# Ledger of designs, part 23: VHH binders against Iron-sulfur cluster assembly SufBD family protein PH0883

Target 1, 326 residues: Iron-sulfur cluster assembly SufBD family protein PH0883, of Pyrococcus horikoshii (o58613)
Amino acid sequence: MLLNGEDGSMTIKINHVKEYEALVEIYKKEGLDTSLFGNRIAAIIISGDKIIGLNSVPGVKIRGEEVENGVKADIEIADNVKLPFPIHLCTGYLRSEGYQKVIFNIKIGKNSIVKFTSHCIFPYAKDFSHEALTSIKVGENSWVSYEDEHIHGEGVRMISKTEIELNKNARYTGKFSLTKHRAKELKLEMIANLGERSVLELESKVKAVKDDSVEVREVAYLKGAYSRANLKSTVIAFDEARANVVNEAYGFGDYAKGHVECHEIVKGNADVQTVPLLRVKNDKAELTHEASIGRINEAQLMQLMAKGLTDEEATELIIRGLLGEY
Key: E = the ipSAE of ESMFold2; O = the ipSAE of OpenDDE; V2 = 0.75 times the mean of E and O plus 0.25 times the DockQ between their complexes.

## First folded at step 9 (VHH; framework vhh_gocatamig_d2)

Design q3 (from e3 with L99V R102T S104R R106S; at its last look DockQ between E and O 0.66; V2 from the best seeds 0.00; counts 0 for: pae E 4.3 > 2, SAP .717 > .668)
Fold by ESMFold2, look of step 9:
Structure q3 (fold): chain B 326 residues (1-326), chain A 118 residues (1-118)
Amino acid sequence: as target 1 above (326 residues)
Amino acid sequence: EVQLVESGGGLVQPGGSLTLSCAASGFTFSSYALAWYRQAPGKKRELVAGITSGGSTVYMDSVKGRFTISRDNAKNSVYLQMNSLRAEDTAVYYCAAIVWYTGRYSYWGQGTLVTVSS
């Protein structure tokens, strides 16, 4: 089934009202922004293989298609659009086992400014596979912010592949975070092609615990003159977790500038490996790489807790110190 | 199944001494940091003393010099020696095995009451 919110109203199927309300309740319990379910918010709300909410606003057209085991959505932002509210992408799976595939094709026109707020909501998953394919094309002089935060159960296996194309003077700032819940098995891949004077900023932060397995690959092709990319990945790995991080930057354009940061914070027997690949293909391109490995000092954490901090507060403070964040 | 069982609480006069014990099972004891917390009626729970997996100790300021935490990995036990007890030390004392990053996964005992009164 193809669903379209062209009339500017959110469409909720009769049989899915309780499932929609369950997602809102999860947002409340987890401290996520429930105003994203407002009627001024362009949104697509997915649960399983069904679209349970769909809303467009002037300048944003969202078309959804229910497919086997998931949803395919096309999101088009017109030229000269500056939205006062984010576009909400909610992908839910409220069963304990199964498989879900979602495909987002996002195209932003010229001279537009938009923010996406994306959530994956899998709180009860014990044996669940999720595949996400996202294509984002950003028109000239446009700026896109894309924040992605996840609520997972203990048994999620996730593959996320994102391709980003930045036209002349386009900017993309992306943030992926999976630190409050278990990663279990995660493959995260982001590949970006940068046009002239375009700017890419990607930040990913992943926690791996127990026997989790995490693979992160972030690639920037700096094709245009004066293109700039900053790729930052942070892996926090405890217990017997394994993580493999590959960060690639390719400097093709005149005066292209790329910077890759890989930060690893480990405790226990965790095994984290990084593979930086920087290829300068132009005399006037500059690529740099920074990597750090910090080990958590257990006594420092306990000292902070003895002074009144919670475990979470003490841990966050130490991690920020190890990353150089104040 | 993880279990932490405290013992050794009771009524004691000011200036007296008491030893708390905590027997642990169901996990690899030597890999965990252990702590004693206390909670007085109507007060929030506070960390009293901690001991790392490597044996380093920390104490809240008000008990430093009076309390000693120790662990015996062979017996899967952690202890709190409390000397020079004061009325303000009256609380339920809890043994905890700390799971880092978020405290929601830490293991807790049932608690043992310590009353310091004349």
Scores: ipSAE 0.191, ipTM 0.749, lowest interface PAE 4.3, mean pLDDT 86
Fold by OpenDDE, look of step 9:
Structure q3 (fold): chain B 326 residues (1-326), chain A 118 residues (1-118)
Amino acid sequence: as target 1 above (326 residues)
Amino acid sequence: EVQLVESGGGLVQPGGSLTLSCAASGFTFSSYALAWYRQAPGKKRELVAGITSGGSTVYMDSVKGRFTISRDNAKNSVYLQMNSLRAEDTAVYYCAAIVWYTGRYSYWGQGTLVTVSS
């Protein structure tokens, strides 16, 4: 089923009002911004394989299609658009078991400024697989911020592949966060092609616990002259968790500059690997990297707790500090 | 499968001493920070003493110099030596294996009552 959002109003399927309300409640519970459900916000709200809500605003066209086991969405931002509010991409699953595939095709016109707030919310998942395929094309001189936060239950297997194309003078900041709950199984891949004078910033933050398996791959092809890329991945791994982080930068364009950071924190019997890969095929390009593997400061945690903080509060402070969330 | 079992609690006079023990099973003991908590009637649970996986110790201010936490990884046990006990130390004492990333994954014992009274 193909759905088109009407300008200026959120269209919610009458048969899915309960799902909608449930998602809003989850947002409240998790401390997420519920204002994202406002009528002035361009949005697509997905639950399972159903589109729950869809809203287009001037300059933003969202087309959604329900497909087998999921949803395909085409998002188009016109030229010369400056949005005062983010575009909300809400993907949820309220069951304990199942499979969901989401496909996002995003095209940003020229000279536009847009922010995406994306959430994947699977709070009750015990045996759930999620596949996300995203294509993002950023037009000339456009600025895009894409923040992706995940709230997962105990049993989520996720594969996420994102392809990013930056045209001339385009800017893209991507943030991925899965830190509030366990990762279970995560394969995260982000690949970007950088045009002339384009700027890419990618930051991934992941917590892995128990028997979690995490793979992160961020890749920047600095093809354009004077292109710049910063790739940063932070993984905290505990218990028997496994984490493999590979960040890659390729310097091809004249005076291209890339920086790759990989930070791992390990506790217990966790097995972590970090690989910064730098390749240059242009004597005018410059690439740098920084990698570290550290430990959790348990004493600091306990000291905070001894001062009256709850374990949750202390943990949150430590994690925030480690993840640079100030 | 995970178990923490406290022992050693009881009635003691002010100024007296007690040693609490906690036997753990079902998890990689040596990899966890351990702690003793207490909860008095009408009060919140509070951390009394902690010991990191590396052996570093932390104490609540009110018990510094009086209480000593230690661990024996070979026996999967953690201990709390309590000296110079005061009436204010009366509480249910809990043993915990502390998880740094979230309290939801910490392991707790059922607790042992310590009563300090004349």
Scores: ipSAE 0.067, ipTM 0.616, lowest interface PAE 2.3, mean pLDDT 88
ESMFold2 (binder alone), look of step 9: mean pLDDT 83; pTM 0.828

Design q4 (from e3 with L99T R102S; at its last look DockQ between E and O 0.38; V2 from the best seeds 0.00; counts 0 for: pae E 7.1 > 2)
Fold by OpenDDE, look of step 9:
Structure q4 (fold): chain B 326 residues (1-326), chain A 118 residues (1-118)
Amino acid sequence: as target 1 above (326 residues)
Amino acid sequence: EVQLVESGGGLVQPGGSLTLSCAASGFTFSSYALAWYRQAPGKKRELVAGITSGGSTVYMDSVKGRFTISRDNAKNSVYLQMNSLRAEDTAVYYCAAITWYSGSYRYWGQGTLVTVSS
């Protein structure tokens, strides 16, 4: 089923009002911004393989299609658009078991400023697979912020692949966060091509616990002259978790500048690996990296505990600090 | 198999001193942080002093300068020297072993009563 949000108002399918309400309640419970469900917000709301809601606003066209086991969405932002509100991409699953595939094709015109607030919320998932494929093309002189926050249940297997193309003078800031709940299985891949004078900032934050398996790969191809890229991954791994972080930067353009950061904290018997890969084929390009693997300081934990916090509370506080969440 | 056995508690006058001892067995002592907790009647259990596996010490603010925690890995023991005891220090004191190495594990002793009274 193909849905077009052309009416400038949030369209909620009558048969999915309950799902809609449930998602809103989850947002409240998780402390997420429920104002994102307003009529002034361009949005697509997905639950399972169903489009629950769709809203387009001037300058933003969202087309959604229900496909086998998921949803495909085309999002187009016109030229010279400055949105006062973010575009809300809400992907949820309210069942405990299943599979969901989401495909986002996003095209941003020229001279536009847009923010995306993306959520993947699978609060009840026990045996659930989620595949997300995202293509983002950013037009000349456009600024895009893409914040992706994930709330997962106990049993989520997720594969996320994002491809980013930045045209001349385009700016893209991408944030991925999976820190509130366990990752279980996560494969996160983000690959960006940078045009002339384009700027890429990617930041991924992941918490891995128990027997979680996390793979993160961020790649920046600095093809354009004077392009700039900053890739930062932070992984906190606990218990028996496994984490592999590979951030790659390729300096091809004249005076391209790239910086790669990988920060990992280990607690318990976690197995953590980080690889910063820098490659230059242009003698005018500059690439730098910083990598660290550390641990939670026992003294800090105890100090907090001595102030009345539980081990869990203290740990959480430290982690939040490490993740820059306060 | 895991055991923590506290000793040294008793009745003491205000301003007095006591040394608590805790003997541990059944686990890799050196891998654990050790701590003394106390629970007064009607109050929650609170961490009084801790010593990390690396030997760093931490104290509750109210006991700083008065209490000293130490450990002897060779004897699988942890100690709490309590000086200048106050009535407010009256509580059951518990020895705890805490590790974050393989998850968060905590073992507790049975507790020893410390009563500070004139």
Scores: ipSAE 0.435, ipTM 0.861, lowest interface PAE 0.9, mean pLDDT 90
Fold by ESMFold2, look of step 9:
Structure q4 (fold): chain B 326 residues (1-326), chain A 118 residues (1-118)
Amino acid sequence: as target 1 above (326 residues)
Amino acid sequence: EVQLVESGGGLVQPGGSLTLSCAASGFTFSSYALAWYRQAPGKKRELVAGITSGGSTVYMDSVKGRFTISRDNAKNSVYLQMNSLRAEDTAVYYCAAITWYSGSYRYWGQGTLVTVSS
């Protein structure tokens, strides 16, 4: 029985109230979901190397440890848990320079339905390195979604590594999006092992501009019979940006099915490489891929602006049109 | 340092002609789309004509058939030939290099005044 969660109060460490309040204001300014603040919602709030807020709810045990240059957190979801609200992971860094390392170990029990909302909040960063290591183990018959949204300053170097294990009949949907703020230097790696009849859906969307450098690697090991994976990567690259995206699927299980989908939108001198790596290890497995490459049509863009649209409005309209084509 | 310098503005009578020039430096001219914008007093800035990096042209409706945009990549220059000028064409004309970043046109000139009056 967890007594500190029964009155609905989030535990706020006394000497960090100003940082907590600063995060609230950033969430409001950016239009992010503020429901984690002051409510009975499972959450951990990290700023720098400190845990400044933590709330557990029935069925969710969150334990955090402050470590050198960061935080390590263990999050455990009991069996037969269906949460009405997402679990919030707020990772903040409110200085212009430095380094932060975060380690999340997440274990979901059997027959549970859970959503995670992760926000990385680095709005003032000019020279900041962020390293994230995440391990997610999903129990039998459980359904997990994980959405990751970022607020970055102009100088963030991010390395994120996530390992996912899906037990029998588990489902995981993961979404990463960094399109509204500067990528600068980004390395993402996600590796998933799929058990029998499990389902993986991963979607990554990144916009790279100026001299940004982006590397994305998403890997699915379809080990169980009837396992399924869909890996979708979208790269929008302008100027002199460089992006390298590798989506890998390995078909081991009988009747395993994997699909890799890569979409590129390129403007200027940007250099984008997307590589599907599909290895069929079982004659009853099926792996497929789909790719699309679009260039922004300058004449169409300028015609829209001549009709009164701003550059931003015209660009967004063309990008949406291109992402609907194959 | 990026520079766009307009020239060729002045006073003309209705029905007259002017050629505007814009010399560019400090960026890879041939890789960018170029445009002419204008702003009359009390009005918002509007796109008059544009030319893609590949040479395709676009025009606002009110200047089609009267204005011609062209570029010379060897000279890093873009031009606007303005014929059959009307009083409504009176404005400050700006040369621009078109960026596709959200939120801004990256490179603007300082502008050249065109006055069409008797």
Scores: ipSAE 0.058, ipTM 0.630, lowest interface PAE 7.1, mean pLDDT 85
ESMFold2 (binder alone), look of step 9: mean pLDDT 83; pTM 0.833

Design q5 (from e3 with R102E S104R; at its last look DockQ between E and O 0.27; V2 from the best seeds 0.00; counts 0 for: pae E 8.9 > 2)
Fold by OpenDDE, look of step 9:
Structure q5 (fold): chain B 326 residues (1-326), chain A 118 residues (1-118)
Amino acid sequence: as target 1 above (326 residues)
Amino acid sequence: EVQLVESGGGLVQPGGSLTLSCAASGFTFSSYALAWYRQAPGKKRELVAGITSGGSTVYMDSVKGRFTISRDNAKNSVYLQMNSLRAEDTAVYYCAAILWYEGRYRYWGQGTLVTVSS
């Protein structure tokens, strides 16, 4: 089923109103911005393999298609578009078991400024697999912010692959966060091709607990002259969790500059690995990296506890600080 | 097998001093942070002083300058020197061993009563 959003109006399927409401309630519960469900905002709302809502606004065209076990969406932003509000991509699953595949094809025109607020919300998932495939093409001189926040239940297996293409003078800031709940199984891959004078900023934050398994791979191909890339991954791993973070930068363009950061905090018996990979094939390109694996500071914990916080509260506070959420 | 045994509590006048001791056994003492907690009647248990496995010390604001925590790894012991005791310091004091880096294990003693009264 193909769905096209009408300009200025959120289309909610009448038979999915309850699901819509449920998602809104989850947003409230999780402290997320419920204003994202307004009619003035371009949006696609997905629950399971159904499109619950879709809204296009001037300059933004969203086409959704329900496919087997998921949804495919094409999002097109016209040239010279300055959006006052973010585009809301809401992917939810309200059942405990199942499989969901989402495919996002995003094309941003030239000279446009857009922000995406993406949520994947699987609060009740016990045995759930989520596959997300995203392609983002950013036109010349366009600025894109893409914030992806995930709220997972206890049993989410997620594979996320994002491909980013930055045209000349394009800017892209991507943020991925999975920190509120356990990751369980996460494979996160983001690969970007940078054109001339393009700028890439990627930041991933992941908390892994119990027996979670987390793999993060961020890759920047700095092909364009004067391109710039900053890749930053922060992983907090507790208990018996496993985490492998590989950030890669390739300097190909003249005067390309890349910086890779990998920061991991380990607690308990967690097994963590970080690999910053830098490769240059142009003597004018510069790449740098910073990697660290540390622990939660015991003194800090105790200090907070001495102020009346529980161990759990103190830990949480420190973690939030480390993740830049405090 | 794990044991924490506090000693040194008792009745003391305001302005007096006491030294609490805690002897530990049954675990790798040097790997643990150690702490003294207290619980007064009708109040929640609160951390009074702590010492990390690395030897860094932490104190509750109300006891800063008056209390000193120390550890002796060779003796598997932790101490709390309490000076200038106040009536508000009256509580059951508990010794605790805390391991944050390996599963967040915590062991508690049975407590020793400190009463500050005229």
Scores: ipSAE 0.469, ipTM 0.879, lowest interface PAE 0.9, mean pLDDT 90
Fold by ESMFold2, look of step 9:
Structure q5 (fold): chain B 326 residues (1-326), chain A 118 residues (1-118)
Amino acid sequence: as target 1 above (326 residues)
Amino acid sequence: EVQLVESGGGLVQPGGSLTLSCAASGFTFSSYALAWYRQAPGKKRELVAGITSGGSTVYMDSVKGRFTISRDNAKNSVYLQMNSLRAEDTAVYYCAAILWYEGRYRYWGQGTLVTVSS
């Protein structure tokens, strides 16, 4: 039996209520925003290959289809829509083993302002492969914010591919975070095509530990005149972890400006490599790159722990200092 | 598998000395900091002394000047020389490696009991 709520509320399939409640409890435990499960929030909630929650609001049409090993979702935002609350994309997998594929096709109309909050929640995974394919098309004069924070178990192998198309005067700000749990194997790819006067800001932050293998690729094609891109990658690598970061910017438009930042923090035998690919195809385009790498000071770490901090607390304090965060 | 095996604990009178040893295996010993922790009945486990991969040392205030931590990278071992022992030093002493390995920031030995009593 399918339960339908009040206007604008989540539809919850009765045979999946326990999975839905388990996801909410994981959000609480991990300090994620539980208001995202509120009835004023446009949302799609996925567990495994099932859609267990779905809600639309005025100006937002969310349509989901359960497919082999996953879910395909189409999300359309109408013209002239300014949303006061985020759109919630929750992708859960609560079993220890398996495979999941999720496809999001997101289209934002003209003159619209929207925020997406996305979470991948795989806390019990021991042998789990996840593929995420996301296409985001942003209409003229629209502003999109997309925040993505991941919670992983010890055995997640993830490929995440996101394609972004920005029309004239469109703006996109994206943040990806996987820092609280183990990455294991992660391939993150974000490719953006920028139209005239469009603005792209991408930030990714990943922590790699043990023998984790992390690959990050962020690409900006600055096709339109006066397009702007800022790509920032932060990789924190401990133990024997390996990370490879490839940041690409291609300056085609008149007065296009791109900037790529890579920040690496390492401890132990970890290895982080950065490969910037900057190609200027227009005399009036400007592309710049900077990188920083910091190594954790073991003596300071030990001094903080001798004063009563846990090793986690001391490490996070030192990391924030190295990144200039307070 | 990471292993830390402590030895050298026992019963000693106040003012006496003991040397604790910890043999390590299952990780690149020379690349990581090592530490000794202790836990007395009814108290939280606390850091007693630490030594970085480069050899720098840190001590809790109450053991400063009495305890000395050292490491021997050729033998994959860390030591705690404890002098001028007091009744308040009675605890189970644990060897720890400070690393993010297999999802944890540090690993523990099984502990060795040190009792300082008349």
Scores: ipSAE 0.011, ipTM 0.544, lowest interface PAE 8.9, mean pLDDT 85
ESMFold2 (binder alone), look of step 9: mean pLDDT 83; pTM 0.834

Design q6 (from e3 with I98L R102S; at its last look DockQ between E and O 0.28; V2 from the best seeds 0.00; counts 0 for: pae E 6.8 > 2)
Fold by ESMFold2, look of step 9:
Structure q6 (fold): chain B 326 residues (1-326), chain A 118 residues (1-118)
Amino acid sequence: as target 1 above (326 residues)
Amino acid sequence: EVQLVESGGGLVQPGGSLTLSCAASGFTFSSYALAWYRQAPGKKRELVAGITSGGSTVYMDSVKGRFTISRDNAKNSVYLQMNSLRAEDTAVYYCAALLWYSGSYRYWGQGTLVTVSS
């Protein structure tokens, strides 16, 4: 078991130089930001059940504990901290088979502005299970951005559960993305409790192919007066993939306002179901939803490729048209 | 495991004809679009002809009226009939399945060489 030292150095980092370098190379190949491995970045870099990099900066304390099959990390941001660079959370698994569990407990103080950039990097996985439990508590008047992008192999089974608590005037913007690689089996759950005048924005994008199975549940409890939530889920599903998306919003506070947006893009025999669950418990609260379904036109796709576009370029153009993202 | 096996390539004189075949396995053939691509030395692979799951066809301009793509879902096969062959048709021809896998999956056969010369 190792914890962060005062000088920002860890004894286990040196013994894992090849794993660290491999993660950096994967970032380069995937077009991810390699400056996140810089020495001025608060970070925890995990490979398997080992902490291979850990750095704290003024205002940010990261403590890690290696446990059976994984890592527990406590991340604390002090009051009145406005960071110029993101905090980097890298969870790697570079073997083909196994199990990894990570637990992140994140507490942001008052009047702070921070961005988290999180990556899960499992490019070689063939028979691998990953379980992630995250608790995020955001202090008064703080603004948090959390971007999470995943690189998976062909055999990842993932369960990710995140709980978010927003205090008065806090703002949280979260983005989850698994579109570059196969989802295989994904269960994603996010539950947020919103205090007075707090703002939640969640966006999830998942691409499912072959026989992938995807379950997404995003829940917003709008408890405080004037709290606001926007939940957006986008599922791109091809082949025989199956997806079930449930977005829930509960309007408890006076003048609480929630919006749920679900988008499906399908091709082949994919089976996608999106379910908004909106419950207004206060006559001064307002909850709305919208949904869209688009199917890819094969002939249009091939026509674009016959004119010289790559498969990726043609697919992106059609998807953007169906999503209205021009 | 997706497999595409091309056959039917060879040496032919200008103005001649050739039929390429591609046998497919490892996916539900009738549900997916198939295509023929070609690559000449020093050039990028280019789409020659495509056929949708519903049977609609597309062709690159230079082969329209000369080449015909077809499919036989019972045999899991796609064909390219090439008529009025020209020297510029010389290339390795690849059968492709458009399986829409995220990341990197666009399956190719091993290729079959077509040489058009006198």
Scores: ipSAE 0.071, ipTM 0.638, lowest interface PAE 6.8, mean pLDDT 85
Fold by OpenDDE, look of step 9:
Formats: C-alpha cells, structure tokens, sequence
Structure q6 (fold): chain B 326 residues (1-326), chain A 118 residues (1-118)
C-alpha cells in the first residue's frame, strides 16, 4: 500500500491509533522528545510492517509503501529548504517476536538544511530481527544532520546499512546511538562517498553487554578535492560481549583530509577488536587515526561506590561520561 | 570454596581504635579489588573503604583520615585500621572481593560486628 502524506497534518491510520498512542507512551517512558509527534513535523511512523502515521510539510515529501515484512519510504527534500523542525523517522515494533525491514531512500536537494531524528524502538522484543537499509543523497551546499537513537529490548538482531552520497559542499553529520539497552546482535555499516569540499562526520556509540555481538563499520571515501571526514566509534563492551569496530578512510581527492577514531572500553570478559584502516592514493591527501582499547577505571568506580552508588550505577555514570551523555 | 572471613570486630569506646582483618581463599586474590562495607541497623549497606587491584585506595567521606584500608596479597588478606571511632561507626562490617576486569564477581564475608559505645 502506497501512502502519501498531506501537507500540514499528520495522517494517522484510524486502525492504528492504539499503536500510535503506545509509541508515544514509550517515548515518554524513555525520555524521548514527544514533540516530534506534532503536526508541524514531517514524519513517518512505522510499527511493524504498517505505516501508522505520515506527514509531509512544505518542501518535504514523504512517500511510504507497505511491503512484505516492512515499509519502504521515499523522502525528498526540495531545493532551498530550511526546516525549523526535524524530520521524524519513527520505527517501532510492539511485539515480542518478528521481523521488520525498513528501507529509506532520502534525497536532499540543493542549498537545504535539514535535521533528521530517527528512532528505532523495540521495547518488548525478545526474538526480533530488524533490517534497515538507508540511502541518503545530499545535494550541493546542503546540510544534513541525522541522529539515530535505538532502544531495544532483550532480543533484537539488527542489520543496518547506510549509504551516503555527499555532493559538492554538502555536509552530513550522522549519529548512531544504542546505549540505553543491550545491543544483542548488531551489524552497523555506514558507507559514504564524499564529493568536492564535502564534510562528513559520523559518530557511533554502542553498549554491548552479556553475550552481545556488535560489528561496526564506517567507511569514508574521500573522493572529492578538499573533502573532510571524521569517523568516530565508541563501543563499551561488558560481560561476555564481542565487539568488532572497523573504520575506514580512503584519501583519493586532492587535499582530502580524514580522521578516524575508534575507542573501546572493556569490562569483564568482553572480546573487543578495533581496526582503523587508512588508505591514500593521492599524495595531497592526509589521513589520521586514533584507536584505543581501555577499561573502566577501577578507582573511579570504587570512588563512586563510596559515595553511595551501586556498582551498576557507578558503571553507568562512568559510561555516560565516556559516551558524552550528560 | 571461596571464603572471606572477617575478624577483629568488637566493643570499643568512642575515640578508640580497631583493626579489622579479612582472610580470603578460593580465588585469585591479587586480581580483585577489595572493600570493606558496613551496615548499621536500619540502614543500607555502604562502602566504607576500597582498595583496587592496583593498590589505589578510596574512602567514604565520613571515614577519611580515620580509616585506612590495606591489602597483603601474599597473605590473601585485607585490613581496615579504624581510628577515632565514633558511635556512628557502629555497624556490621563486611569484607568484599570485587572483580570487574575479568567477569563481574563479588564475594562477601559473613561480617564482624563493631560497636562503638561508652
């Protein structure tokens, strides 16, 4: 089923009002911004394989299609658009078991400024697989911020693949966060092609616990002259978790500059690996990297405990600090 | 097999001193952080002093300057020297071994009573 949002009003399927309300309640519970559900916000709200809500605003066209086991959405931002509010991409699943595939095709015109707030909310998932495929094309001189926050239940298997194309002078800031709950199984891949004078910033934050398995791969192809890329991944791994982080930068363009950071913190018997890969095929390009694998500071932990915090609370506080979540 | 056995508790007057000892067995002592906890009647258990596996010490604010925690890895023991004891220090004191770097393990002793009273 193909759905088109009407300008200026959120279209909510009458049969899914309960789902809508449930999602809003989850947002409240998790401390997320419920204002994202306002009528002024361009948005697509997905629950399972159903589009719950869709709203287009001037300059933003959202087309949604319900497909087998999921939803495909095309999002188009016109040229010369400056949005005062973010575009809300809400993907939820309110059942404990199942499979969901979401496909986002995003095209940003020229000279536009847009922010995306994306959420994947699977609070009750015990045996759930989520596949997310995202294509983002950023037009010339456009600025895009894409914040993706995930809240997962106990049993989420997620594969996320994002492809980013930055045209001339385009800017893209991407943030991925899965830190509030366990990752269980996560494969995160982000690949970006940078045009002339384009700027890419990617930041991924992941917490892995218990027997979680996390793979993160961020790749920047600095093809354009004077392109710049900053890739940063932070993974906190506890217990018996496994984490593999591979960030790659390729310097091809004249005077391209790339920086790759991989930071991992280990507690317990976690198995973590980080690989910064730098490759240059242009003597004018510059690439740098910083990688570290550390551990929770035992003294700091104990100091916090001495102030009355539990081990868990202290750990959480330290982790929040490490993740820059204040 | 894992054991933590506290000793040294008893009745002491305000301003007095006590030294608590904890003997450990059944685990790799040197890998663990060690701590003394106390629980007073009607209160929650609280960390009084800790010593990391690396030897760094931490103290509850109310006991700073009065209490000293130390460890002897060769003897698999941890100690708490308590000076200038106050009535508020009255509690059951527990020895704990804490491991964060290689799994999350916590072992507790049975506790020893410290009573500070005139």
Amino acid sequence: as target 1 above (326 residues)
Amino acid sequence: EVQLVESGGGLVQPGGSLTLSCAASGFTFSSYALAWYRQAPGKKRELVAGITSGGSTVYMDSVKGRFTISRDNAKNSVYLQMNSLRAEDTAVYYCAALLWYSGSYRYWGQGTLVTVSS
Scores: ipSAE 0.495, ipTM 0.893, lowest interface PAE 0.8, mean pLDDT 90
ESMFold2 (binder alone), look of step 9: mean pLDDT 83; pTM 0.832

